VHH binders against Protein NEOXANTHIN-DEFICIENT 1 (NDX1). Designs and how they scored, part 2

Target 1, 282 residues: Protein NEOXANTHIN-DEFICIENT 1 (NDX1), of Arabidopsis thaliana (Mouse-ear cress) (q8gwb2)
Amino acid sequence: MDVEEKRVSSGYAKPPWIFKGSALYQIHLVKAATARAFIPKEFRLVEAFGYTLGGFFLASYDDSPAGVFDELVVIAGIVWNPPTSCAWAARVLVNSDEACHHGRKEVGLPSQVARFSKNITAVPKQKRDRAFGFLDTFGLGTTLSHPENLMEVKVSEVDSAASTDICNIQIRSDETKVGNWMGPAIKMALPSFSGNTIYNSNLLKYSCHLHCRVRPVRPAVVSGALEDETEKFTEQNHTSQESLENERQLSKAVMLSKPIIALQFKCLTMQVEAPVVIYPSK
Key: E = the ipSAE of ESMFold2; O = the ipSAE of OpenDDE; V2 = 0.75 times the mean of E and O plus 0.25 times the DockQ between their complexes.

## First folded at step 1 (VHH)

Design eS4 (framework vhh_8emy_2; at its last look DockQ between E and O 0.33; V2 from the best seeds 0.00; counts 0 for: pae E 16.2 > 2)
Fold by OpenDDE, look of step 2:
Structure eS4 (fold): chain B 282 residues (1-282), chain A 126 residues (1-126)
Amino acid sequence: as target 1 above (282 residues)
Amino acid sequence: QVQLQESGGGLVQPGSSLRLSCAASGFTFSSYAMHWVRQAPGKGPEWVSSISGSGGSTNYATSVKGRFSISRDNPSKTLYLQMNSLRPEDSAVYYCARDYTIEWTGSGYEVSFDYRGQGTQVTVSS
């Protein structure tokens, strides 16, 4: 009885892959030790004073090869890619099986299926404290007291037998309708590294081209249950399950690290090029 | 067709004041945020100020904050820039723009504009 391995052909078209939607990019100050747990030895971590820049990318895609889905990329830190740097993803959570499979096999991402629970509540106008002076330099600090909506996004990893809460993200949308202007358009090319997963052991490089409207926003408040920081990085015989739990705890630590800046991306178009192998697995 | 026409530039002494105007046509003026940008010789375009479509929100570059004031009159479709306490470093061609794009080239930011006028020269010299 020939078990026809149903090659689940990822329904993705040929690259480049195009994703359209909106996103929140929030940069955190992440401990270098935490970031190093995710980053392959072949890459140099960019760090200062024991910290690197990580955080998260929270996207809602309304048009993609996988259709409509949500994505949370946990960013461990930045690695040197001369003459630039690029982000390393610690965890990629998606609410699409197709997106997860594609991410794992084709892009070399640490993808996992997750549930995204979204709740929107109206928040009464609180007087904005003037504290974040640095973002005023790009003209995006409009103080208009429009009704603020609070969006709460709860993200839970879904395994066949259990769900694990990862984080709760509270986003205040200042719909400062400065007319129909949603901030300046921005174009950027972002080199990215991936791989070194159980699904793709190679180290990969790929390019993302982003076009969007960008606006600095108040950083989202991230909450989650940190279980006790047992610093016991015991190097020994970690069962596959202990390794996964450690990875989850480190990912939570990244999400709960100190935010520096948050950027809202509207009218996002992201073009992803096919990955190339830069270091083949031995 | 979208048209923007700047006016009010000139040669002035340091510490003086100048008021720029921009006449807009060919689009629903009140539906768009408007911007002032400037370009000095040998330098790239620099964002100066922005105002929302309604005029209720304004932003300024740090270099001009407290000295410049942006305003608009939607019925006449006119944008204004009041420049006070002018400095030699404010010398540039000033443009009115409807929108702008920032591109990261890997080595720096480049600013482009979808619609801008011909500009008006501002020279601050003793």
Scores: ipSAE 0.396, ipTM 0.702, lowest interface PAE 1.1, mean pLDDT 86
Fold by ESMFold2-Fast, scan of step 1:
Structure eS4 (fold): chain B 282 residues (1-282), chain A 126 residues (1-126)
Amino acid sequence: as target 1 above (282 residues)
Amino acid sequence: QVQLQESGGGLVQPGSSLRLSCAASGFTFSSYAMHWVRQAPGKGPEWVSSISGSGGSTNYATSVKGRFSISRDNPSKTLYLQMNSLRPEDSAVYYCARDYTIEWTGSGYEVSFDYRGQGTQVTVSS
């Protein structure tokens, strides 16, 4: 039994759907062979030297049709869609049953319910612990160096009575002069393909319009188990369950691929249009 | 220039303990997850354990879970593997690694680690 299936899409307003918050968009160098396992044969992968650009989108929404929730979108790669390109979502992990149900039914996303555990650890930097001039003389003895903060986000997929660890995302807080500057305000369209799931068999395309402040940041460090976990499945010859485990393994491979660049989105407003059917179910 | 230097291996009896060390240099140690990998004669490399940059998250292969403990000392730039209740099947050359590539093979993924050091030999024999 899955409590997510009791949530109905009637809770969402009519599209376009508006999500507000902040996000980290991190690009990984993903093996083309890995990405192709997620991408329908109808699409041409944007690739060079056997690699594509995948990665993840980690968001914290303060205001959305489902209220406050966190989301991790695992992006397998980029597919060609002339005159532009589209990201292909391999898996969408959300800590909201309502968001999961709506994503599956209306947007054609491979959505799953997950737990997001956040922990912040302060780590001292190797800078001098000195006040200027007379402050040292007055014995204030305060550290002038700002500690380096590490935020770890542990994401675990929830299915029935079981919880499966997906990854740990370690984000460094960089409080340099750039920290006061949230970056330029931009408007960006992120067209995306979706569908071809057990929840929505059509191939779909939707527009995601972002308005935010963007700045480059140090890429987050992603870690996790590097052992094949398919042996944990004792239910042999159960096609649906084996397919979900296969998608988890592929998603882990994308998350654990080499980081290239990361962008921080602040004051994010994301507008998601209703998807259109490109290829009906086969 | 990434440099990794393993040490602490030896010949021990089944049931014994060993603590392996890996001294790292040439990079900001705390900014990277670190890994222990082993390779027995005639076998491919086997992932053993991983630790996040802060040390707040650890992962273990099912074959060593409950017996091995990974840790790190970021100020000294050293990675550790505490191995308890050693078994003959734990005999291998142990490597620490920072860099790897991951590839999907159709039914699982393969991980290829970049071994920079000479490794340290662990032999568990009666």
Scores: ipSAE 0.627, ipTM 0.860, lowest interface PAE 1.9, mean pLDDT 81
Fold by ESMFold2, look of step 2:
Structure eS4 (fold): chain B 282 residues (1-282), chain A 126 residues (1-126)
Amino acid sequence: as target 1 above (282 residues)
Amino acid sequence: QVQLQESGGGLVQPGSSLRLSCAASGFTFSSYAMHWVRQAPGKGPEWVSSISGSGGSTNYATSVKGRFSISRDNPSKTLYLQMNSLRPEDSAVYYCARDYTIEWTGSGYEVSFDYRGQGTQVTVSS
């Protein structure tokens, strides 16, 4: 492995880079074949019974080198990095041009500019009832429950004049169970591999050190855009367009994979260390 | 500032019951979940039970389910652990804790409870 000089961000302060905010970290049971498509063959996928642990990290940063922005990290799976393991980011969607540029160049992230549309609604908490409500056939009946909030986050990639839907994330919270409890304070090191992109051809390893309060929450419901079969794309630049669309569809597959656990992060401080080049590019 | 003091341990025969107490001060007791953790000689810490700030939600380790009961009295700022049908394997120093830290390192995690008291020894005849 060749030694590499430390890179300095053109739009950021010197590393480590500090991000503060809140996040939802959701772990999905991702098919190994889907994860394999993102991961260079040099890396050994951590899998059991044809699945790996991928999912997503949805963050809202209130304080960062790029100011205030939102981020969705699509995590393809976990790869071996003895004596431990590392996450592999399939795609990083941000609503900040500066964060996108920094991620691409300095961290080797597969970053893309995206739009995050958020809507918050108070909804009745659903009870488990076997009784059939006759008034519901006329829209007149309801069950009394403690209200909860529903946050809908619609994420779409933007590129010139085109906008491509990626997913819709519906987050519900159950406030009555825990009251003001935010969970224990934690420190986590989340190692990851990156690079091998058109923006940075090196293979890189970096770590995120998180300091936050964390609690388990109901997994968010993720849905994809409903596309009519009549939607047609005009044929243009076949190789580049096919590769981009395939990568986008595989990212959707990760997001739509079966959820296992969801963790709410509060009072988050994330420290991102400078990446280390670990394999020479060819 | 945060003070926690455990009491109620002792030497008992198998099948006996004990009730542990944890006196809390220096913080708004009702705003925090509370936990019982035990440590036997030659073993690492073992989480036993947790209770929400309101007392409405409780959780137990599988090794103690059905035998132990956690409760709290928020006006008196006291946490309890009722231990029934005690076994020799329950012998340990028992601690109460308000805070704990989870350190997540790749595919694993490590939990560190913030012990503020000396704990209380429970010994079930060897």
Scores: ipSAE 0.000, ipTM 0.149, lowest interface PAE 16.2, mean pLDDT 75
ESMFold2 (binder alone), look of step 2: mean pLDDT 79; pTM 0.783

Design eT14 (framework vhh_8emy_2)
Fold by ESMFold2-Fast, scan of step 1:
Structure eT14 (fold): chain B 282 residues (1-282), chain A 123 residues (1-123)
Amino acid sequence: as target 1 above (282 residues)
Amino acid sequence: QVQLQESGGGLVQPGSSLRLSCAASGFTFSNYAMHWVRQAPGKGPEWVSSIYSGGSSTNYATSVKGRFSISRDNPSKTLYLQMNSLRPEDSAVYYCARDSTPFLYGEEAFDIRGQGTQVTVSS
C-alpha cells in the first residue's frame, strides 16, 4: 500500500552545469563590420585590419543536464569589455528542446532547436592534401595508402515548413592516430557575454571552464545554401522579424568566412557557471 | 546510465563460426561509431573492427580481415560481430566499445566499453 517516493530530475537543476563530450572549435577571419552589426554598441570589438576572430564551436555531448545532444555555436567575434575579452555567440543551435529552453532563459543565449544529421563515409584521400608522384611508394615519411573517413554534419531548421538547411559541415579524419599524436591536456577558462535577446533582455556574463585534450586538425569545409527567406511571417512585429533575418545573415557570413585553424577537443568536460547580470533591464 | 552489454561468446572448435552481439543503452546509438576490441590472456588489448554511424564504413584489423564482419542495427541499438573460420589465436575476451568522438574519426579512441564476452577456440 505504500506509494513509491519518486524524485523527478527536471533538466537543469542548479549550476554549475557540467557538459561532457567532444567538440570541434574552428576559427575564422570574420569581417568586423559583419560582427559589429549584431553586437551591442556599448561593447568594443577586438579587431585588426578590419577583421575579428569568429567561427564556430560544434559539440556532441554524451553527458549533460539535458542528456545526449549536439550543439553548434556560431561565434561572431571577440568582444572587449575591460578587463577581459569574451566570445560573442551570434546563434546557438541544439537538437534538444531542454537545452534550448535552458540556454534561452538561464544563460541568455540566442538558442534555437535544429536537426543534426550525421553521416560517415569512407572517401579517397584528397589530392590537395597529398601530392601525386613517385614519392607515394618509395618515399621517406610517406605512409602506405589509407582511406580517410568523412563525417558530414547537416544542420537544418525544424520550425521551417520547407525544412530549410542552415549548413553542411564536412570533417575529414586526421592522418595521425589519436593515441599517437593526441595533444596536451589543457584547462581553460572562457568568459562569455550573452543576453539582449527577445527571450532574456538582460546583459549577462558567465564563465566556461574547459578540461580536455586538444589537437590541431584540418579545418572543416562549410557548404550548402543558407536560406535568407524570412518573409513567410504573417503580420509579425517588424523588429523580431528583422532580428531573425539578421541572425540568418550573420550565421551565413560567419560560417562561410575564411578558416584559419581548427582544434579538436577530446575527453571534454565543460563547466558552465551561473551568469551574472551586468546591465539589468529596468 | 550508459551501458554496453556483450553476448554470444563460447567454446568452439577451429574453423567454426560465432556471432557476437552488443546491446547499447543510455545514449543515442545511431550517433556513435562503434568498435570491437579483444584481449587475450597475458596480452594487451587489440583493436579488431570499427563501424561508423551510417553502417557503410567499416574497418578491420589485418589479422581478421576477410573472416570477420561487423554490422549494426540502429533501431534495435545493437552491434554485431560475425566471426568465421575461427582460429586458436582468436581466443580472447571480446569487448564492444563506443567511440569517444561521435562525429570524428577515431579508430583507437574509446570512452565506454562493456564487460566483455569470452571466446575460446580449442580443439
Scores: ipSAE 0.006, ipTM 0.290, lowest interface PAE 9.8, mean pLDDT 73

Design eT19 (framework vhh_8emy_2)
Fold by ESMFold2-Fast, scan of step 1:
Structure eT19 (fold): chain B 282 residues (1-282), chain A 124 residues (1-124)
Amino acid sequence: as target 1 above (282 residues)
Amino acid sequence: QVQLQESGGGLVQPGSSLRLSCAASGFTFDDYAMHWVRQAPGKGPEWVSSISWSGGSTNYATSVKGRFSISRDNPSKTLYLQMNSLRPEDSAVYYCAKGYSEDIFYGTSYMDVRGQGTQVTVSS
């Protein structure tokens, strides 16, 4: 907090905070019971048939108060906040110490430092299990561009005592795209709740203002050995660190829930306002 | 119509520096990641460097990391490659390339269109 805090706060400057980059927003059908574990009792969960809409927000920032870093927001579900609805973050994973500290202290996010490993593999069109020979017969000139792209993002906890894999996100761009970029750029505001954590006990409300190009894309495939995780959980569920392991299991359940829709944001400029403290009405 | 025009190549001695430029037109330059790729005689094309749409993030091939620096000037729609400590194995035609509209994040292998190239020869 002392001299270390001075260094961190000087790097982040004053709000509003500007983040520039790209993002993937993927919506999953999440069990209401799982979402309720993260959401204060004062808020009503938006649900139908025992499910809510959660999922994740995966971002790569190339210009921000903390410089270049990656972020994974695990979204538990949607809470009702008239006249709008707000997403509720279950967990925020960043590969920046500065971003983690700022998120915890100033924004009230359940932020943790994590390791992000990104690998990109180029996949040629002709590798799509085709032996027709049409393109081979006519001969293609120099072609460096491959419209198929496979990106794998592995997110792991960075604790040196116990490095734990959180998830592997496989993003595949298909030659037959799901949708076109929607218009020029769009602007939108996303009201958000935060706080009620060990790092910030206040209940907070703020808005993220996004300016970006948006396109529907194929949902990313999130992998994790759920059966292996279940076996590990039963072996360790009697330890004094039960609460931490339970939180890992719940966030993994959100990530491994059934995908519904995925949206790609490019040329993203996100303006995050300073939060205000709110008090629930009785 | 997308147009990319490279310049700045030439014949230099080992250990020399060169700055390559790429003038872009016919598209919204600020919306796309940009790349440099090179091709030496008798070899396939090799990715050299990439820069994000905002210029805040850069990436380099291991063979050039620490020697080359990519940058962009969005107002002038120009991409640059500063090449220091040039080696004979850097001799190649250098191409400027525009990223795909389908990029989720800036990539190292995918290019939508490339320019005509500028020759760099490191010799004698």
Scores: ipSAE 0.174, ipTM 0.524, lowest interface PAE 3.6, mean pLDDT 76

Design eT20 (framework vhh_8emy_2)
Fold by ESMFold2-Fast, scan of step 1:
Structure eT20 (fold): chain B 282 residues (1-282), chain A 122 residues (1-122)
Amino acid sequence: as target 1 above (282 residues)
Amino acid sequence: QVQLQESGGGLVQPGSSLRLSCAASGFTFSSYWMHWVRQAPGKGPEWVSSISGSGDSTNYATSVKGRFSISRDNPSKTLYLQMNSLRPEDSAVYYCAREGTDYLWSGSFDYRGQGTQVTVSS
């Protein structure tokens, strides 16, 4: 039998850090002005006609240095780092205290602890195609009626035991509206920049290597929580709270931007290299 | 480690009722969606019912809706399936299954029990 006990140190594994699971990468057309609020002035935004490519990365990790946890990365836009372009995170929401601490301190991410509530609605349908997941687990599976699945993921920030709703993400696994699996696994290397936060003042560069099966899917529908009195801005005497609320509203604007494409990552293995300190060149 | 153990199956006559149980261990039971899946001889598996970790949301296959009820007791780490008005077509091995953490494909199972046989006959 195990006794529940806290860690003596941060206790995170040494790099490279390996994360395994699945993810949805959704790309949005984001206004350049919105993205610029999150990106240090020394970096140029990759933009055309007043827009950049941002969006979100929603992941569920089955195996990682922090065990099982969920992550929502709000991507402000693409930063030009010759010869390669890099994504810049506006906000990183995780339901793991350990992952939040590590992200803030070691990787320089704008990480916050959040609660992820998922609600699954399955409506049985007559389908001729095999349903991914449950029927494949049990073998032959193509002769049975298959549910059409709707997943709703509600993300709420947690601060001092209080919760603030951020967004609702509705994902459908309707095979008639999505492409076929692309067959072979693919590998990608994504250089990334981070840092310049109150938790890590250094400017950092690291590589993120993805190995997964990918297919295009119907973009998820993102909505904000219904407006209530607790979501309004405070008076001028609470300037710091107004600044935090402004950051939240700008992150929400990224989430609610026009979707362009969505990609499903299955059998994901994500390797994050140790960051190195970098200095801007002029 | 993670274990799921079904019980409560048996031979019953058409129109009878039966309650299946599934004892779970090795994980935080209340944090996971749970499912019942059945498989009849010579046929593929059929999803029957699902329930959220809190028990607030339930779903049923059209073939069993109105006759079957799924429930759970989180303190005892037990999943239940109450089966009423049983028909010969309900004869199958019934499995309880834990839903994986894959957000993109609801109904993906990472663990399944050994099953319990239900026969509706004579």
Scores: ipSAE 0.012, ipTM 0.164, lowest interface PAE 9.2, mean pLDDT 75

Design eT3 (framework vhh_8emy_2)
Fold by ESMFold2-Fast, scan of step 1:
Structure eT3 (fold): chain B 282 residues (1-282), chain A 124 residues (1-124)
Amino acid sequence: as target 1 above (282 residues)
Amino acid sequence: QVQLQESGGGLVQPGSSLRLSCAASGFTFSSYAMHWVRQAPGKGPEWVSSISGSGGSTNYATSVKGRFSISRDNPSKTLYLQMNSLRPEDSAVYYCARESYDFWSGYPTEFDYRGQGTQVTVSS
């Protein structure tokens, strides 16, 4: 018998919510005009030279209130709301129904269920010049090259039979893996804004606390679906449909923006506090 | 829910062999590196062995190298540890553990889940 293992399962865990895993945070130079189109007018965009810092956060969680799942957060830009600056999540894609429901209702995120297809290939880099006997005919032994790891993550919407591809993300290992460089351990507190969705109409603010080891890596190569998959029916005037189409276009534009830096987060523990409703004094 | 269930432990004499098994559920088994960790009474946990998700890479602690062999059967979602030439100092509770998901194969990461363990006792 297991009296310890039987607990109430009808509800999700209470805040603060803890997510553990690993992530890739890639920062893109996003056109300010693109970001402004979808951020509420009460927020001012942090921008320089017509650009803001957006990009994406690609995470794989081993432990969370919703168990094991993958997440892609599309970040439109950075917004000012003094005394702080905050990231604005334009879209959140998860491969878990529980995570989607939680994000929509409790955190006010624009969460949707998506399909994540992951493929990892190890490509050993061997010297191809052995057809010539220039050097080492007596062999110092075969030098085993470290395998070059390539991870391909394909993210697609599950909404309809005519699947809408969002992006393909190719992540590669660094060839120069010398020494035991572990990266610095960091602790960050990121206030964030969410809300104004059909699932949560409130404008919300919450704290996201990250503890992880950080390492700069080569930016992932992002590719997306071509414009020729675009539907040009302008005869449906539903507000919710227009909002979803804007989210799709924004995520595509952000994901395909110019990458400037990528950070790998290992041993990630992310603590998300319950959001509070914002009441702007007009 | 991630679950790991070890089996195959027991009481054996020095020089004997045992094969431990770990049945995994609640995750895509072939996507994760797996580990065996042991803990003797009154001592901290000791890493024993690891195997990559594909099974293409294995590693062993110096104390067991040449005596133990780690393997996996991804279709049946089972991890194995073949223990040969057992010694009294191998007596411990053996746990299978899942490595945290890594964007880079072969890089050391922390263990996120462990099973309940299986007791191995080597004594004459």
Scores: ipSAE 0.006, ipTM 0.189, lowest interface PAE 9.8, mean pLDDT 73

Design eT6 (framework vhh_8emy_2)
Fold by ESMFold2-Fast, scan of step 1:
Order: structure tokens, then sequence, then C-alpha cells
Structure eT6 (fold): chain B 282 residues (1-282), chain A 124 residues (1-124)
């Protein structure tokens, strides 16, 4: 419930913060060793057979405390926080300076500004006859529902002199492999840890409550730029540059891990509560 | 009832400019992301450009970036597409589309387009 009107008076609106838009949530089977590189040693990783559940959350917001923006959250894995489990947000990429500041200052997220480009192309397909396609025509009205269309989302670094690509996400609307919308709209909670960054030294837990229509979809194909480049660590090399390079490699490993399931969120309303400081167990 | 009416197309030579318009009615125009989508003969629909509800955020397909400009006038409930440096490959029927759920989408099937479209032909 929105108990207070949005107010921007010399800063950001007061929590809870409301984000409205749509998203793709894709779960990957991530090696535990990869995830542990992001997660403080104090936390127990939720794992089985050397793997944890990570992946990414790709969102487009048309209404938020920071206005309109796109977001990519790289999720390294799941950590224990009894009585529940929490996602670990390893990297947060947004295409808005305002969204980056809000994430860093208010939520304690490791937010960074990135460039997002979107391209939709029609992919030639072999003809398929299916009942769902006819039901779409009879039930949903007029939509752009070409089953073989490809949405390509390219996420690139802003501050790189050479403009380095972070990842390329290819989403196919292969309707023969897409589940029906789950109705009515569902509510879910995605609690997450944040903080312990150069922007916020406290370890924080925030509650994220989603209300949306959801359906399972074909997992997106993730690729990175394949370019052979010599290491650019010169006599000006420093620890901050090395840490950034390590973060890039680990984020890429998570994004390129084996996809398991993907969910499309429509009519998304996401409520983010003020973060709570977490104190480690004795 | 939702209505979208495109206009402004025509037959032009390569390098020419055209401005497409879309008159919207039957819904609160200022609450929706709007899109331009095109379809060439023998090809599937291709997304061209998007604009946020307030007009502050725009996106373009790589094939038109730098040549096309999307804009909107919420008081008059009109969407525009300014097309510069037109190429033969831009020839298509152009459709104005309302975002299916108002909030934008990473899935192509999220577009709700109901107009007849406007034909753009670029040939010498």
Amino acid sequence: as target 1 above (282 residues)
Amino acid sequence: QVQLQESGGGLVQPGSSLRLSCAASGFTFSDYYMHWVRQAPGKGPEWVSSISSGGSYTNYATSVKGRFSISRDNPSKTLYLQMNSLRPEDSAVYYCARDLYGSGSYFPEGFDYRGQGTQVTVSS
C-alpha cells in the first residue's frame, strides 16, 4: 500500500519505494566457488553438489523514485539468513545516474551506470500449428505476437575509453515453448542482502515485495563480447582497477552459467522497504 | 475503446525525410509507453522506437539510431516519428503501438497495435 504520496524535496522520496514496470527473472545454476568470491565468508551459501542458484533480474521501470530506467541485477547465489534465505546482489547496472545514486545511497546496492541498447528483429521460422496461437487471437485481441521475434539487449560500460560490452541478452518469444499466464496476479517476496560496499559500509537486508502477473518463458541466451585483448595493466595499474576487472570476470561467469528457468513479470509493482542493518552472529 | 490512427507515409526518394503521426483515443495516452513498429512485405514485424509516458526516455533500433527521432505531445494525444536520411530498407508499413501493459517490456509480444498503419516506400 502506498501510505504516503511521492515527495522529492531536496532528495529522494521516503520509503517504502515503489517501482512499476516489467521484468525478466532468470535463474542459473552457478558454481559455489564462483558465488563465494562475491559473498562475505560470514555467510553460509545455500548449495547442493557444488552449485547455488544465481542468475539475473532484467527490469524496465516506467515509474520509480528515480523516474524511468532499465536495470540488470546480477545475482551470485542464495545465502542463509534464518529463518529464510536471501539472494545476494553481486552487481547492479542501471542506465540512469539518478537510479544509481538512489540505489547506492538509500538501498545500499552496488549500483553502476551502464548503457542499455534494445533491438527487436523478426527471425524466420518454420510454420507450426498450435491451439494456443488460436486462443491468443480469440482471447487477447490485437497484439504483436510473432512467435519467432528476437529481442536483443546489449549492456555496455559507460566510463570505458573503448566502450566495453558487459553482456548481450537474447530473448526469443517462441510461443510454442512459453507457458500460459498464471492468474490472478501473484505476490512474492525477494529479500536480499546489500551493503558492505565502498558506498555503504554497513551490511544491509532489504525486503522486496512484488505484485505482478507472471509466466514461465524460454530462458534468454546470454553472451559476452568475444575479443582477444592484452591485459591493460600498465605502470599506472592500481588495486581499484584490478578489483573492477575481477568484478567484471565474476559477473560474466554468473551471467554465462547454465540457465534453469526464466519468468516474465508483467504489470509489476515492486515495493522496496527501508533497509535494516544486519549484525553477524557471535 | 482503444484507437490508433497512423498517417504521414508516402513514396519518397532515398535521402528524403518523412514525419509520421499517430492520433490516439479511447485511453489515457499520457499513462502509456508508446512504440513504432514496422513490417516490410515478406518479413515479420520489427520494433523501431519507444518513448516513455512523459517523453523523457527514448529507445531506438540499431538500424534507425541517429536517423529517426520519436516524440509525443500528450495534450494533443499524438505520437510522432521523424525519419531522416531514408533508405530503401526503411520501406514498410509503419504501425503505432501502445505498450500492452503501460510499463514497457523486453518481450516483442508486449505491443498492442490496432491501426491500419501508414505505408512508407523509399525507392529511386
Scores: ipSAE 0.015, ipTM 0.341, lowest interface PAE 7.4, mean pLDDT 74

Design eT9 (framework vhh_8emy_2)
Fold by ESMFold2-Fast, scan of step 1:
Structure eT9 (fold): chain B 282 residues (1-282), chain A 124 residues (1-124)
Amino acid sequence: as target 1 above (282 residues)
Amino acid sequence: QVQLQESGGGLVQPGSSLRLSCAASGFTFSSYEMHWVRQAPGKGPEWVSSISYSGGSTNYATSVKGRFSISRDNPSKTLYLQMNSLRPEDSAVYYCAKDSGIFGVVTPEYFDYRGQGTQVTVSS
C-alpha cells in the first residue's frame, strides 16, 4: 500500500475499493433552499416543510487504497430519482491528494484537499460546578462526575499553498469502555449518486456496502468562522471567486445547521463499487 | 499486545533541540497513523503532531508548527519527533500514540495505546 501511495502515475487498484476505519454520521435539519444549490436538475430534493436531512459524515480510514486518511463529507440533503433515494454530497474534504484525485475522476465526488487538525483531551465532567449552592447541602457525597473524552477536529480547505478554515467539530463521548457498544455488527447496502462536477460532468450511480458496529451518540458541536460583510462585497467583484466562495459558504451553512441525531460507526468496512453512467455529460 | 516506548527527553535550556524516539511493537506499525501527544504539569493532554502510515502526510499543532518535525521509519518500527527552538512552554511529558480512529472510542483507546512517556524540561 505504501508503494501505491507514492506512485503518482497510477490510481487506485481495480474496484471494488475497500475502506476500513471509523466514522461519525451526523444528521442536520438543512433548509431546502440551501440544499437546492447543490442538487442537479435531474434529481428532486426530498423535503418536508422547507427542510431536508443533510449533515456530515466524518471518517478516519486505517486501511484503504490511499492508505490512512481522513474524510469529511458535507451532505446537502436527500435526493430522489425513482426508484432510488440517497444522500447528495455538497463537498468532500480529504487530507490525501491520492484520495482527492480518485474521488474526482473515478467516483465523481466534489472532492477537495483539506487539512485535519486533531486535538484530543480527557476532561472531567463536573456537574457540581453548574449547580450554584449545591455544595451548601449536606449528604451530597454520593455522586462523582465521570471523565468525558473530548476531541476537536479543525478542517481547513487547501488551495495550492493557501488554506481556508471551514469548521471546527467538537466530539464528546460519555462512553468509558468499548464493551458498552450496543448489539452485533450490522451490514447495509446503500445506492449512491455522484457526478455533475467540473472533474466528471456525468451523473453516476454506484453501490456502497457497509459493515460496522453502530451506536447513537451525543451530536458533535460544530463551529465556524463568521465572514464579514465587506469581505463578501469584495468577492462579488470577481465572478469566479464569487461562485466558489458562495459554494463554500453554503457548505458551511449545512455544517452549522441544527443537529438532530448522530451515529458512530466502529469497525467499519466500506466496499465501493465502480460507478456507472446514468446520464451522460451535457 | 500493543507496546510503545518513548525516549530522548531531558533537561535543556531555551533555544535547544531534542530528538524524541518511540519504539513500537505488537501491531503492524506501517498500517497506522501515529501521533505525538504531550501533557504539561497540571494540564490535560495536548495533541502535538501526526504522521500518515507511509510518512507522506504530516500535521502539526499551531503551537509547534515550524519548530517540530515528525518522521517515521517503518522498517525499524520507530517514530521520531525533532524538536527545535524549544521554549519553556514546551515542558511536558511526551507520549507517542497509535491511532485507533477519530470518533468516540478514539480518546480512551488512543490514551490506552500511549507509551509511558519521556519527560522534556525546558528551563534556564
Scores: ipSAE 0.014, ipTM 0.206, lowest interface PAE 7.9, mean pLDDT 74

